VH-VL binders against q9umr5. Designs and how they scored, part 1

All scores and structures are predictions.

Target 1, 268 residues: q9umr5
Amino acid sequence: SYKPVIVVHGLFDSSYSFRHLLEYINETHPGTVVTVLDLFDGRESLRPLWEQVQGFREAVVPIMAKAPQGVHLICYSQGGLVCRALLSVMDDHNVDSFISLSSPQMGQYGDTDYLKWLFPTSMRSNLYRICYSPWGQEFSICNYWHDPHHDDLYLNASSFLALINGERDHPNATVWRKNFLRVGHLVLIGGPDDGVITPWQSSFFGFYDANETVLEMEEQLVYLRDSFGLKTLLARGAIVRCPMAGISHTAWHSNRTLYETCIEPWLS
Below, numbering starts at 1 at the first letter of every chain, in headers, positions and changes, except where a header shows other numbers; antibody chains are not in Kabat numbers.
ipSAE, averaged over its two directions, is called F for ESMFold2-Fast, E for ESMFold2 and O for OpenDDE. V2 adds 0.75 times the mean of E and O to 0.25 times the DockQ between the complexes of E and O.
[cut] marks letters that were taken out.

## First folded at step 1 (VH-VL)

Design a7 (framework fv_acimtamig)
Fold by ESMFold2-Fast, scan of step 1:
Structure a7 (fold): chain C 268 residues (1-268), chain A 124 residues (1-124), chain B 106 residues (1-106)
Amino acid sequence: as target 1 above (268 residues)
Amino acid sequence: QVQLVQSGAEVKKPGESLKVSCKASGYTFTSYWMHWVRQAPGQGLEWMGIINPSGGSTSYAQKFQGRVTMTRDTSTSTVYMELSSLRSEDTAVYYCARGPDILTGYFEYYFDYWGQGTLVTVSS
Amino acid sequence: SYVLTQPSSVSVAPGQTATISCGGHNIGSKSVHWYQQRPGQSPVLVIYDDSDRPSGIPERFSGSNSGNTATLTISGTQAMDEADYYCQAWDSSTYVFGGGTKLTVL
């Protein structure tokens, strides 16, 4: 039988967004137990990411315990960062495939409708003033705001992303790396027409340098230093890259061709 | 003119909870952060935490994490600070103080307006 | 945890200059603010952003901040300046106050 699938939603989202994804899984892998976690829905998705990680951890423990053969994670947008941290903080996770669906794994630096709604007078160039304060770090979106022009502030103030990426030292870094490396497959999905994740290559661990030139994963210090295991996973053949053009941010979980190409093969 | 008016003095017993109010007027309540700062008798000023009156988000000093809760009521332009499991060392004057503009202010900002203070005495 | 160190007391005769220090590691890279608290009253902002004065604060109040020390200077000190003075800065996760300096005008 198929391993259970756990789905983690994104910013201002809920379980309802995944109804097409569930239909696709039922068609190709009938009998799969799919649990879409109804935690931190809507405005609660703005809660600090470490708080969300704790809540999702409590929800996934009994699901993983019931599935000794392992589970798969499908984590959308901001949810992909929650899943990154889950894999690092859980000493006993049994995740086979971690499917990251257009998640800003190296952070976000772009003007989007979500940011304009939350911070209507701020542009991306000015958001560092809010996000890199202690109170800005109480918003999930600021936990992964990565201004390439203020990298020193990002490194000092990020309470979440800089730590899980190993860009700033943390006492738990060695344990987090060991735990993350237990994952069977890291499946990275994203594309140039997303329109929200900026740069879109953040979904593949690429990101802007100080001149806003995108450097891909293999050029990142995080990768070169193997801070949380990306280089080890790539050498092991465990990283899958599945870019697809023509897909907007809210369509990753409802495109059949995307599902068949990038998700279906990893749902053993 | 900006004014912050706090609730009156209170006497509490150890183990009880305290809830102090701070009513703001003379400016747009939801546009500025609000701080809570306390001062034990003969001691200095101690920052307790901050609340965003617009969204309700809070950040507390580590010393008070787990004991303090800050809330607001936008319909009355009032912030509240609740402190639980009171002990004699919680005897202090509690102040609310206005912080930076939420959207444009830097968090290295100063405390420009202060409430009159609320004396809380914790004794058996 | 970040600590701001002030002298416990400073004494000055009327008309003399009072100097109150606020020590902190690399405090010169931070914005320092100063508050005056007269007995039984709420604190009042007297200097912000190291050296700026709020409207209504006399010109005899001035401030500076460099290296590891910020300083509040009160020239021509008057009896009405007798108060506790607190420095304050922000450090990465919290607002920090100095321990306070009691200014006595003898």
Scores: ipSAE 0.000, ipTM 0.397, lowest interface PAE 15.8, mean pLDDT 88

Design n1 (framework fv_nofazinlimab; at its last look DockQ between E and O 0.07; V2 from the best seeds 0.00; counts 0 for: pae E 10.8 > 2, placed apart)
Fold by ESMFold2-Fast, scan of step 1:
Structure n1 (fold): chain C 268 residues (1-268), chain A 122 residues (1-122), chain B 112 residues (1-112)
Amino acid sequence: as target 1 above (268 residues)
Amino acid sequence: QVQLVQSGAEVKKPGSSVKVSCKASGGTFSSYAISWVRQAPGQGLEYLGYIIPIFGTANYNEKFKGRVTITADKSTSTAYMELSSLRSEDTAVYYCARDEGYDFWSGSFDYWGQGTMVTVSS
Amino acid sequence: DVVMTQSPLSLPVTLGQPASISCRSSQSLVYSDGNTYLYWFQQRPGQSPRRLIYKVSNRDSGVPDRFSGSGSGTDFTLKISRVEAEDVGVYYCMQGTHWPYTFGQGTKLEIK
């Protein structure tokens, strides 16, 4: 029998977005129990990420308890950050494959149309004034806003991403690292034509330096210091990178070729 | 059940201001974006602007920028559209419409208020 | 601003016959996320507009199956397979891809 699959959606999203993904899983792995979590849907996805982590944690506990052989996570966009935190805060998770589907793992810094709608008069260069305030940190998008020109503010103000990435110290960091390292496989998916995740290499733990030059995962301090276990996972052979061109942000969960190439092999 | 209930008809003199309200019920007000659209008698639809109550951010069609202000009061679940320096050409039915955003834009204008007739006459 | 052009502006239809309304945009409506934010609204006489279709082809809950939307890029169509008396009203397309959001001129559907 196949391990259960838990799906966590993204910003301004809901379970309905995954209908094609569910069809693909049913075709290739018939009998798989797939649970798409109907929490923090639509505009509720703007709630602070730690609040979302708490709610999703409560939902996944009974699913994991019923599956002693393990579960798989498929986490889309912002949902990939929720899943990062779940793997760290849960002392007893039994996740085999964590499939991160175009998620801004090192953060977001871009003048995307999404941000223009939310903050019409703001440019990426001045959004730090909103996001790195206490008020701004009450919104999910600001929890992973990573301005490479104000790294000092990001490190001090980020209530979520800087902590889960080990970029700022936290009393629970050692336990979070130990918990995260229990994951069987970290499957990273993303691509240059996404159009929303900026830089797109954030889905692979790459990010801008102060000159807006992208440095890949192996050049990041969080990797080099092994702050939450990326270097250990890579050495273990547990990190899978699956970039694909030609896929826009809302198409990752509905592209059959992407599913067969990057997702299907990890759904034992 | 989601409902948007607007304030009653207004008759205003040229040069004055009007403030129309839109009260939301059935669901979390802060989870909605509220847009304002107007329709002159027998004419088509024209977009004025929107507000996202959860952020307190508003954006306006350049045609009305400087004259229109859209605000929200979360304690009463009410959005407001205020239009100043009224002209006879501003005579129209003003609608509020909400956007729940179950995917980014799918909820755009999924529920509309009943409309508020604003007549500008000397 | 993106100009939305509807055709025809007046559509007399015999009951039970099909009806088709065209909507063309001056720019592509494909958003940066790959979605196309094209909507269709119906306004019956004396009533508020009601959304029928979102993102080109998705029918809202409670909208009869006889309504369908199609198209891509800059060319979109709303079809009614068999017109009923209750379908009388003005139909508007709208784009939500480019700021500011803009509507077509409206198509008045009347029974002849």
Scores: ipSAE 0.151, ipTM 0.670, lowest interface PAE 5.5, mean pLDDT 89
Fold by ESMFold2, look of step 2:
Structure n1 (fold): chain C 268 residues (1-268), chain A 122 residues (1-122), chain B 112 residues (1-112)
Amino acid sequence: as target 1 above (268 residues)
Amino acid sequence: QVQLVQSGAEVKKPGSSVKVSCKASGGTFSSYAISWVRQAPGQGLEYLGYIIPIFGTANYNEKFKGRVTITADKSTSTAYMELSSLRSEDTAVYYCARDEGYDFWSGSFDYWGQGTMVTVSS
Amino acid sequence: DVVMTQSPLSLPVTLGQPASISCRSSQSLVYSDGNTYLYWFQQRPGQSPRRLIYKVSNRDSGVPDRFSGSGSGTDFTLKISRVEAEDVGVYYCMQGTHWPYTFGQGTKLEIK
């Protein structure tokens, strides 16, 4: 029988958005228990990401306990950061496949409708003034805001992303790396036509340097220093990169070709 | 300063519909959520639902789902509440209220419109 | 839905004396962020409601310091240290922690 699947949604999202993904799983892996977590829906998705991690942790514990052979995670957009933090803070997780659907794993530096809605007079070049303040860090969007032109402020002010990436020292870094490395596979999905994740290569742990040139995962300091285990996972053959063009941000979970190519093989 | 100005009182027959407007002034319309609350004569307050104008997203108290429609027109900075299939128990003052600032989903209702009396009688 | 229960529903007070209004919720109002979204509104005769207190104990700007809020979990209190004639009206508690947001029944404060 197939391992249970846990689905974690993104910003301003709900469990209903994943109905097509559920159909695809039922057709190709009949009998699979799929749970789409309905926590932090809609505007609740703006709560600080550590609060969301705590809530999702409480929800996944009983599911994992009932499946000692392991579970799979499918985590979309902001949800992929929640899931990566879960893998770090849970010393008892049993996740085989962590499937990251167009998640800003190295951060976000793009003008989005959500940022314009929160800060209507701001542009991406000046959002660091807001996001790298204690007030700004109370919003999930700012928890992964990554301004390549103010890296010193990012490293000092980020309450979430700089910590889970191992870019800032903290007492739990060794334990978090150990926990994360227990994952069986890390499946990275995204593409150039996403339109929201900026740079789209953030879904593959790529990101801008100070000149807004994209450096790929293997060129990032967090990879080179193996801060949370990316180099170890890649050497182990545990990282799968599955880029796909032609998919907008809201369509990743409703495209059958994407499912068959990038998701289905990892739901054993 | 910031104001919410509602449309005038209405007298309606049972079975008809009413549409109440709420025009915001003194600030950017899309910088806040607009909620609707009603108060029957001599009674307490009852929450109907809200809209987030930036997204056009509306959410309704299930008690009124299917009879109430909440919309917004960003070009005129106006929110609307339409209640259909009116009955005498819908006679009430209808208020719009808003949240402004960074904590606009706290349900703070920091500013209220003047209210719109809707009377349903045959 | 979360039920908000106020007591008393009618509160006659003598000018210059203290007044106290209780509000109890059917569920904890502590939100996942550690905040408690409990509000107090005042409705003077013939007027729209006006916010007095947000998040249990914080007075809104322009609200006299004779008004104070307190409480935690499921039990909350609005106090007026010395009632003035302008305080006549109906007072509502409201919770913003659980959807849909709900109000108490109201407490009518009158001068006796």
Scores: ipSAE 0.006, ipTM 0.429, lowest interface PAE 10.8, mean pLDDT 87
Fold by OpenDDE, look of step 2:
Structure n1 (fold): chain C 268 residues (1-268), chain A 122 residues (1-122), chain B 112 residues (1-112)
Amino acid sequence: as target 1 above (268 residues)
Amino acid sequence: QVQLVQSGAEVKKPGSSVKVSCKASGGTFSSYAISWVRQAPGQGLEYLGYIIPIFGTANYNEKFKGRVTITADKSTSTAYMELSSLRSEDTAVYYCARDEGYDFWSGSFDYWGQGTMVTVSS
Amino acid sequence: DVVMTQSPLSLPVTLGQPASISCRSSQSLVYSDGNTYLYWFQQRPGQSPRRLIYKVSNRDSGVPDRFSGSGSGTDFTLKISRVEAEDVGVYYCMQGTHWPYTFGQGTKLEIK
C-alpha cells in the first residue's frame, strides 16, 4: 500500500485548490489516503506561522500515528515553510518525502502582482518598516519577509524564518536541526516563471545578497554553516531539486507534467 | 499634523452591534497600524486589536472571542471597529490610536482619537 | 497575557515635589530586536491618553524634561522631578512587546 499523503496549502488557499492534485494521485497511486488539511484557509492564512505550525501539528500527529511506515508531505507556497518548521519542532515525525512545492524557503522579497493587491506598488523597499515590528510579525507574510538591505533587522526581528534557518542563535537550534534531518527526502520544486516567489530561487534556498544578486543554496550561510541541516541532507543525497519553467505560481498543484516529473516519483 | 477623528457617541441596546469609525488625516495611512482601545467609566485601558490597512486584516485580543471586527478603507483613510452582541459591560469610551512601524520610531500609540462613547443599556 | 502591575495606584503629591510610579511586567519585555517596548501614557481628566515615553526612556516631542522613564527587563519607573498642577491625571504603562498588548491598572496622580 502507498504511504499516506498530507497536503498543506499556501497563502489564501483552500482544499479546493488541490482538486487536480488529488485526481492525479488517485489515478497514479490508487488507494492512497490523501488528506488536504483544511486549516487556516483564506485570510486565516495570515495568522502567525508559529500558530499555524501548532495547528497543523495537531492535525498531522494522528495521521502519522496511524502510518507507522511513514507519510509524505506536499506543502505548497507558504505551506512549505509551515512544513519545514513542523519537521523542525517534531522530534518524532515520520516523514519520508517532504515535497516543497514552490515555497519561499529562503524568504520573500518581492513586489509581484500576486502581492500587489495586498501591498501598494513600490512597497517592497519599505515593508521592513512594518514587517520587522512586533505587530508586523503577527502576520504570516512578515514571518518570512527577508529584506536583503536590512539584514540586521531581519536577523533580529524575524520571529520565524531566521529561527528555523538557524540564522539567529536560539536554544532549540540543535534539536530542530536534528528533527529536520529525520526527513527521508527533501524535494524542492519551483521555477523561473512562477511570478510570485521572489526571487524564484528561494524555492531552492537561493536568495539575494545585499546587491540583490541571487546566490545559490551552496553559497548561503545557512548551507555553509549547516545551521538546519541542508549541507548534511545534500551530502547524503536527500535533496532533490526539480526546477520547471512555464508554470505560474497558481498552477504548480494543477499541472500534470509537473506532477509526473517532480511529485509522483516521491510518492512511492 | 496627524489627526484621528472618530465618529460620534452611540447608544445601543444589548445584543445589538456598534460600528465606530476613525478617520486619519495629516499623514500616511497604509504604513501604520490602527489600534483600538477602550475604557469603561472610571476604569483602565483595555486593548481590543489592531489592523494594518495594507494587509486588510486585523489582529484581535482573543478575550473578545470574535465579537470585534476591525476593518480599514485605504481610499478614505478610515478604520472601523465593530463590536457585536453588545453587553452592558461594553459601555466604554472607545479610542483609536496610530501605531508606527519599526522605522517610524517604533512608537506605538503616538496619536489618539478623541474617543467615542458607546453606551449599552436597556 | 503579560500582566502589567503598577504601584502605587493612588499617588497624592505636593506641588513641586517629585513623584515616582513603578511598573512591573510578568515577563521580560525585551523583544527579539533588542528593544524594550514599554510605554508610558498620561490621561488628564476628560482627555484622551497621551504618550509620554516610548521604549522605556524616550520622551515624546513636547513632553517636559521633568518626566523621565527608566528600567529594564521587567521593572520600569516613571519619574516626575517636580510635579506641576497640569500633571494631574492617570498614568498608564503599556507593553507592546508581547501580543496582546496590555496596560497597567493606572496610577492616579493628585495634588495634596
Scores: ipSAE 0.027, ipTM 0.620, lowest interface PAE 4.5, mean pLDDT 91
ESMFold2 (binder alone), look of step 2: mean pLDDT 89; pTM 0.915

Design n10 (framework fv_nofazinlimab)
Fold by ESMFold2-Fast, scan of step 1:
Structure n10 (fold): chain C 268 residues (1-268), chain A 123 residues (1-123), chain B 112 residues (1-112)
Amino acid sequence: as target 1 above (268 residues)
Amino acid sequence: QVQLVQSGAEVKKPGSSVKVSCKASGGTFSDYAISWVRQAPGQGLEYLGGIIPIFGTANYNEKFKGRVTITADKSTSTAYMELSSLRSEDTAVYYCARSEYSGSYWDSPFDYWGQGTMVTVSS
Amino acid sequence: DVVMTQSPLSLPVTLGQPASISCRSSQSLVHSDGNTYLNWFQQRPGQSPRRLIYKVSNRDSGVPDRFSGSGSGTDFTLKISRVEAEDVGVYYCMQGTHYPYTFGQGTKLEIK
């Protein structure tokens, strides 16, 4: 029957956010075993991303072991970065579809309603002072804060995103790339009306240059150098891009049209 | 000019909890970290954990995880450290300390310290 | 956790003479940003600790220039060129590169 689905939530989120997604999956693929991981919920989502990766890794190992035909991952927002790292650190993952729901794959840089609500006195231009410190890197949001005006600080201080994207050297980079390339499909979902992920093209591996002009995935050094396998995956036909307008950040997991268009086709 | 003022001495029974406050003045509650460090009589310094008030969450030394809770109230510029399940070996002076961001990067951990709060655990 | 080891633990010195304290870490303190977050603190009897040096060799405002820090990687030194009476106290090294932050066991400076 259908491969099991593992769901990883986002920042200040919990498994409860996915009740509509579970309804949709049950309607279109009845009998699918869906596990929404109840780890790092709420404020615990602020824990360092490498700590979250370790915890989620321990949770997914038995699920993958019970599914020799493979599993699918649906990873929302910050959870998409957790899943990126899981695919790299696990030598034996059997993930078929990795579905990334509006995740800041090249990082976050924006004064959004979320940033202002969470950090009302910190503007995007000043957050690098907090984030690019040893203390700041103990918080998940700082692990993927990518200030395009301080690329040198980002490259040297990011303990997570710069390493997983291959933007800074790491002893395990070759193994991480080999592991990531085992994925069957990388399904990227996002859109211009998200309102939180800034730039929204970060969900598709696009990002700001120093003038805050967005460069798309194919213009990024990480793609051109094939640092963790994006160019190889695209050549295999394994990258799916599914942008959709009219969807706010908290609605990606509860929009039926989005589900039918971007998610359902990749749940075998 | 920067000042951290802590609450007064506490005497607690084993098994109880204690909550120590640290009030910051001189603009220390924006983008700074507030950490807690303890010192048993005649002993060295031991880090418990800290909080960046703007994030509203704390990180802890694993040795104390589950017993220590660090919080901040931005409206009163006050950080708190609560330690539960007190034992005699928790008898110590508890300090709060600030880490500032200088220039364009953080490089100044524990630049200002509170006066300390003596917590005595005895029956 | 990173272990910080100081030597000597007791340092009797004559007024006006130099003093030197060593600090060793169990791991390199070079951060991925290229900086080394090693700090030195002074604690005078009955007082809170006071930071003297940050990032290996930078003196805090108001710290006399007779205090100097040096070192790299895992080996660090605090030097006092001419010990004054007010320098009596316990000196601690502290690393801020790896979480959790850790302190050396302290070196007690005494006038003999």
Scores: ipSAE 0.006, ipTM 0.468, lowest interface PAE 10.6, mean pLDDT 87

Design n11 (framework fv_nofazinlimab)
Fold by ESMFold2-Fast, scan of step 1:
Structure n11 (fold): chain C 268 residues (1-268), chain A 123 residues (1-123), chain B 112 residues (1-112)
Amino acid sequence: as target 1 above (268 residues)
Amino acid sequence: QVQLVQSGAEVKKPGSSVKVSCKASGGTFSSYAISWVRQAPGQGLEYLGGIIPIFDTANYNEKFKGRVTITADKSTSTAYMELSSLRSEDTAVYYCARGTYDYVWGDEAFDIWGQGTMVTVSS
Amino acid sequence: DVVMTQSPLSLPVTLGQPASISCRSSQSLVHSDGNTYLYWFQQRPGQSPRRLIYKVSNRDSGVPDRFSGSGSGTDFTLKISRVEAEDVGVYYCMQGTHYPYTFGQGTKLEIK
């Protein structure tokens, strides 16, 4: 009776991270078919996001085909960007709720302790040199690196995020927008204590200007121009914003209160 | 400016492994990437992979089936390429070369090369 | 992987005459950033490769102006306007747009 749920993990992640989420879903919506995709696990999560999109697309097609009433997506961290692209490139998706768990939807600009653990010598001021090269764009983290002090380089070099956000022209932009607008609900989740996603408002389509002042979604050019449908979705009542304080980056999929408040209502 | 100096020639038995070094001098080691390219006798050039030392991130040509490992030691300004499960087909000159990650000056890619290291695989 | 095909593979040239080498790719080399990452290298016997051209047509410092690169998309050319004795060697094209980076099979330039 309940629509199937497809889960897409994040950077250096795997299906095991979602054991608590699966327990919560089973308790509140017993009988739900939940598929956690075991693709691009661990270090393979560093592969280019367009490659990951192709692989995840192949995995989700048969699941969507078996569910004529629709499916729900729960996409965590980097996985939220994969899901953004899936919704744009699939002209036949039947996604009802797209639930984005602390994903850097406008990009990432920060050198938190967790990120430094993964990339020990990285500094946010230096990453534009790596990320905006042709080689750097072969790494997933660089596909959504958004340096507000080198925005021209981001716009010209980003092979992924600038294109799916409509920040740079692309021949498929009109089709991608039409496809994305098929989604039933865009549920955005994030919070100030995440500690990894920087700025945390990126999870809600907010981002730094050149002075590192955060501008919210409604002030972004991509929203004002309605480049991929955010303004249309908001007007339709299809965007849900669910910020929650006190939750660290690795806890979004294992906090019961977060689940009951922000996720459970959207799993019809 | 930047100079890349490689370790000396090696003769290895089939099934063993070899580790070739590439020491950088004259510039800031972490300011560029290091790539590895090989050339079998009488044949063309083949890309193995590279490392971005500031990121401690390596990427590989999948043709080598997990046999290649590229590492860097920032304290000695040295990059390494290790190739395991050696076969006679792995006999080649192995080169390190400077890569670039600077979008403004991405023009530095493969502009500086080491002198090459001959690796001979024979029984 | 992107296949790079060079022609001719053997190029005998008379001193002082022009020489031309073709390089074709199995896919477009135009990157999403608008740049085309096509390189040309020269390898003299017993030496490491030396880069001559980067991004299709930009000549490296110290490379004689008789060398020029041109092309777009999938079809590229390296020209030597007036071959000199020191130009003997093998020439390789390389693409850096798609990972893994791939080389052409090489063109051996010889004086006849």
Scores: ipSAE 0.013, ipTM 0.487, lowest interface PAE 8.4, mean pLDDT 88

Design n3 (framework fv_nofazinlimab)
Fold by ESMFold2-Fast, scan of step 1:
Structure n3 (fold): chain C 268 residues (1-268), chain A 122 residues (1-122), chain B 112 residues (1-112)
Amino acid sequence: as target 1 above (268 residues)
Amino acid sequence: QVQLVQSGAEVKKPGSSVKVSCKASGGTFSSYAISWVRQAPGQGLEYLGYIIPILGTANYNEKFKGRVTITADKSTSTAYMELSSLRSEDTAVYYCARDSGWELPYEYFDYWGQGTMVTVSS
Amino acid sequence: DVVMTQSPLSLPVTLGQPASISCRSSQSLVHSDGNTYLYWFQQRPGQSPRRLIYKVSNRDSGVPDRFSGSGSGTDFTLKISRVEAEDVGVYYCMQGTHYPYTFGQGTKLEIK
């Protein structure tokens, strides 16, 4: 039988968004138990990411316990960061494939419809003033705001992403790295036409330098220092990169060609 | 115009709880946090905590954790500060104040409520 | 918690004379963003506090020019160049750099 699949949604999203994904999985892997976690839906997705990690952790523990052969995670957009943290804080996770579906793994620095909706007068150049405050860190989107022009503020103020990426020290860093390395496969999916994740290469652990030139994963200090295990996973053959053009941010979970190319092969 | 209007004075017995309201003008609930500060008679100002109404997120000064609860009702644009297990030392004027927001991050307490006297006596 | 210490705590002043209030913090108030989040409030008898100065030296709208703020790091000063009768009240400094926000003890300004 197929390993169970756990799905974690993104910002301003809900379990309902994954109807097409569930249909595709049922067609190619009939009998797969798919659980789309119905937590932190809609506006609740704005809650601090560490709070979301705790809630999702409580939900996944019994699912993993019932599946001694392992489980797969499909984590969309902001949900990919939740799953990154879950894999680090859980000493006993049995995740085989972690499928990160257009998630800003190195952070976000872009003017998006989500930002415009929350902060109609905002510009990406001045959002650091709110995001890197204690007040701003109460919003999930600010937990992964990564202003390349204020990297010192990001490193000091980010309560989530800088810690989980090992960019700032944490007492649990060694344990988090050990736990994350238990994952069987890290499947990274994203593309240039996403329109929300900025830079889109953030989904592949690439990001802007201070001149807004994108440096790929292998040029990042996080990778070079092997801060949470990316270099080790790549050497193990455990990282899969699946970029696809022509897919907008809200279409990653409802495109059949993407599913067949990037997701289906990793659902044992 | 920005205005914070608080509920009237309360007299409470030791061991009871009090809930003070703060009705904010439009815009405050969508863009700003609301903080609570108290002042015992003839004494200085002491910070209790804040709420971000659009998220329902509250944070507290450690001194009051477990006794203070700050909530918001968006339908009435009203924030509440509830303090339990009242002691005589809790006798004070309680103020709500507009805290940081998108337009004024870190420019705290530009508008204050009129204050609510809470007296704790036997 | 950051301790804010004001001096003097009692300030009797003759009308028309200058007044100066000091505020000292137990830690630097320079935020990681380079700003210093020090504020001055005035509380007249029976009234709510009113913000006079934000970020060390910026006057709020409607605050007379005779009020000025200065300082850096851990040492700050509020000056009134010519005290008027309406200035009677208690003055508080506050820091917003470190949570929880903390206030000085207050300086009571009275006319001699």
Scores: ipSAE 0.007, ipTM 0.471, lowest interface PAE 9.8, mean pLDDT 88

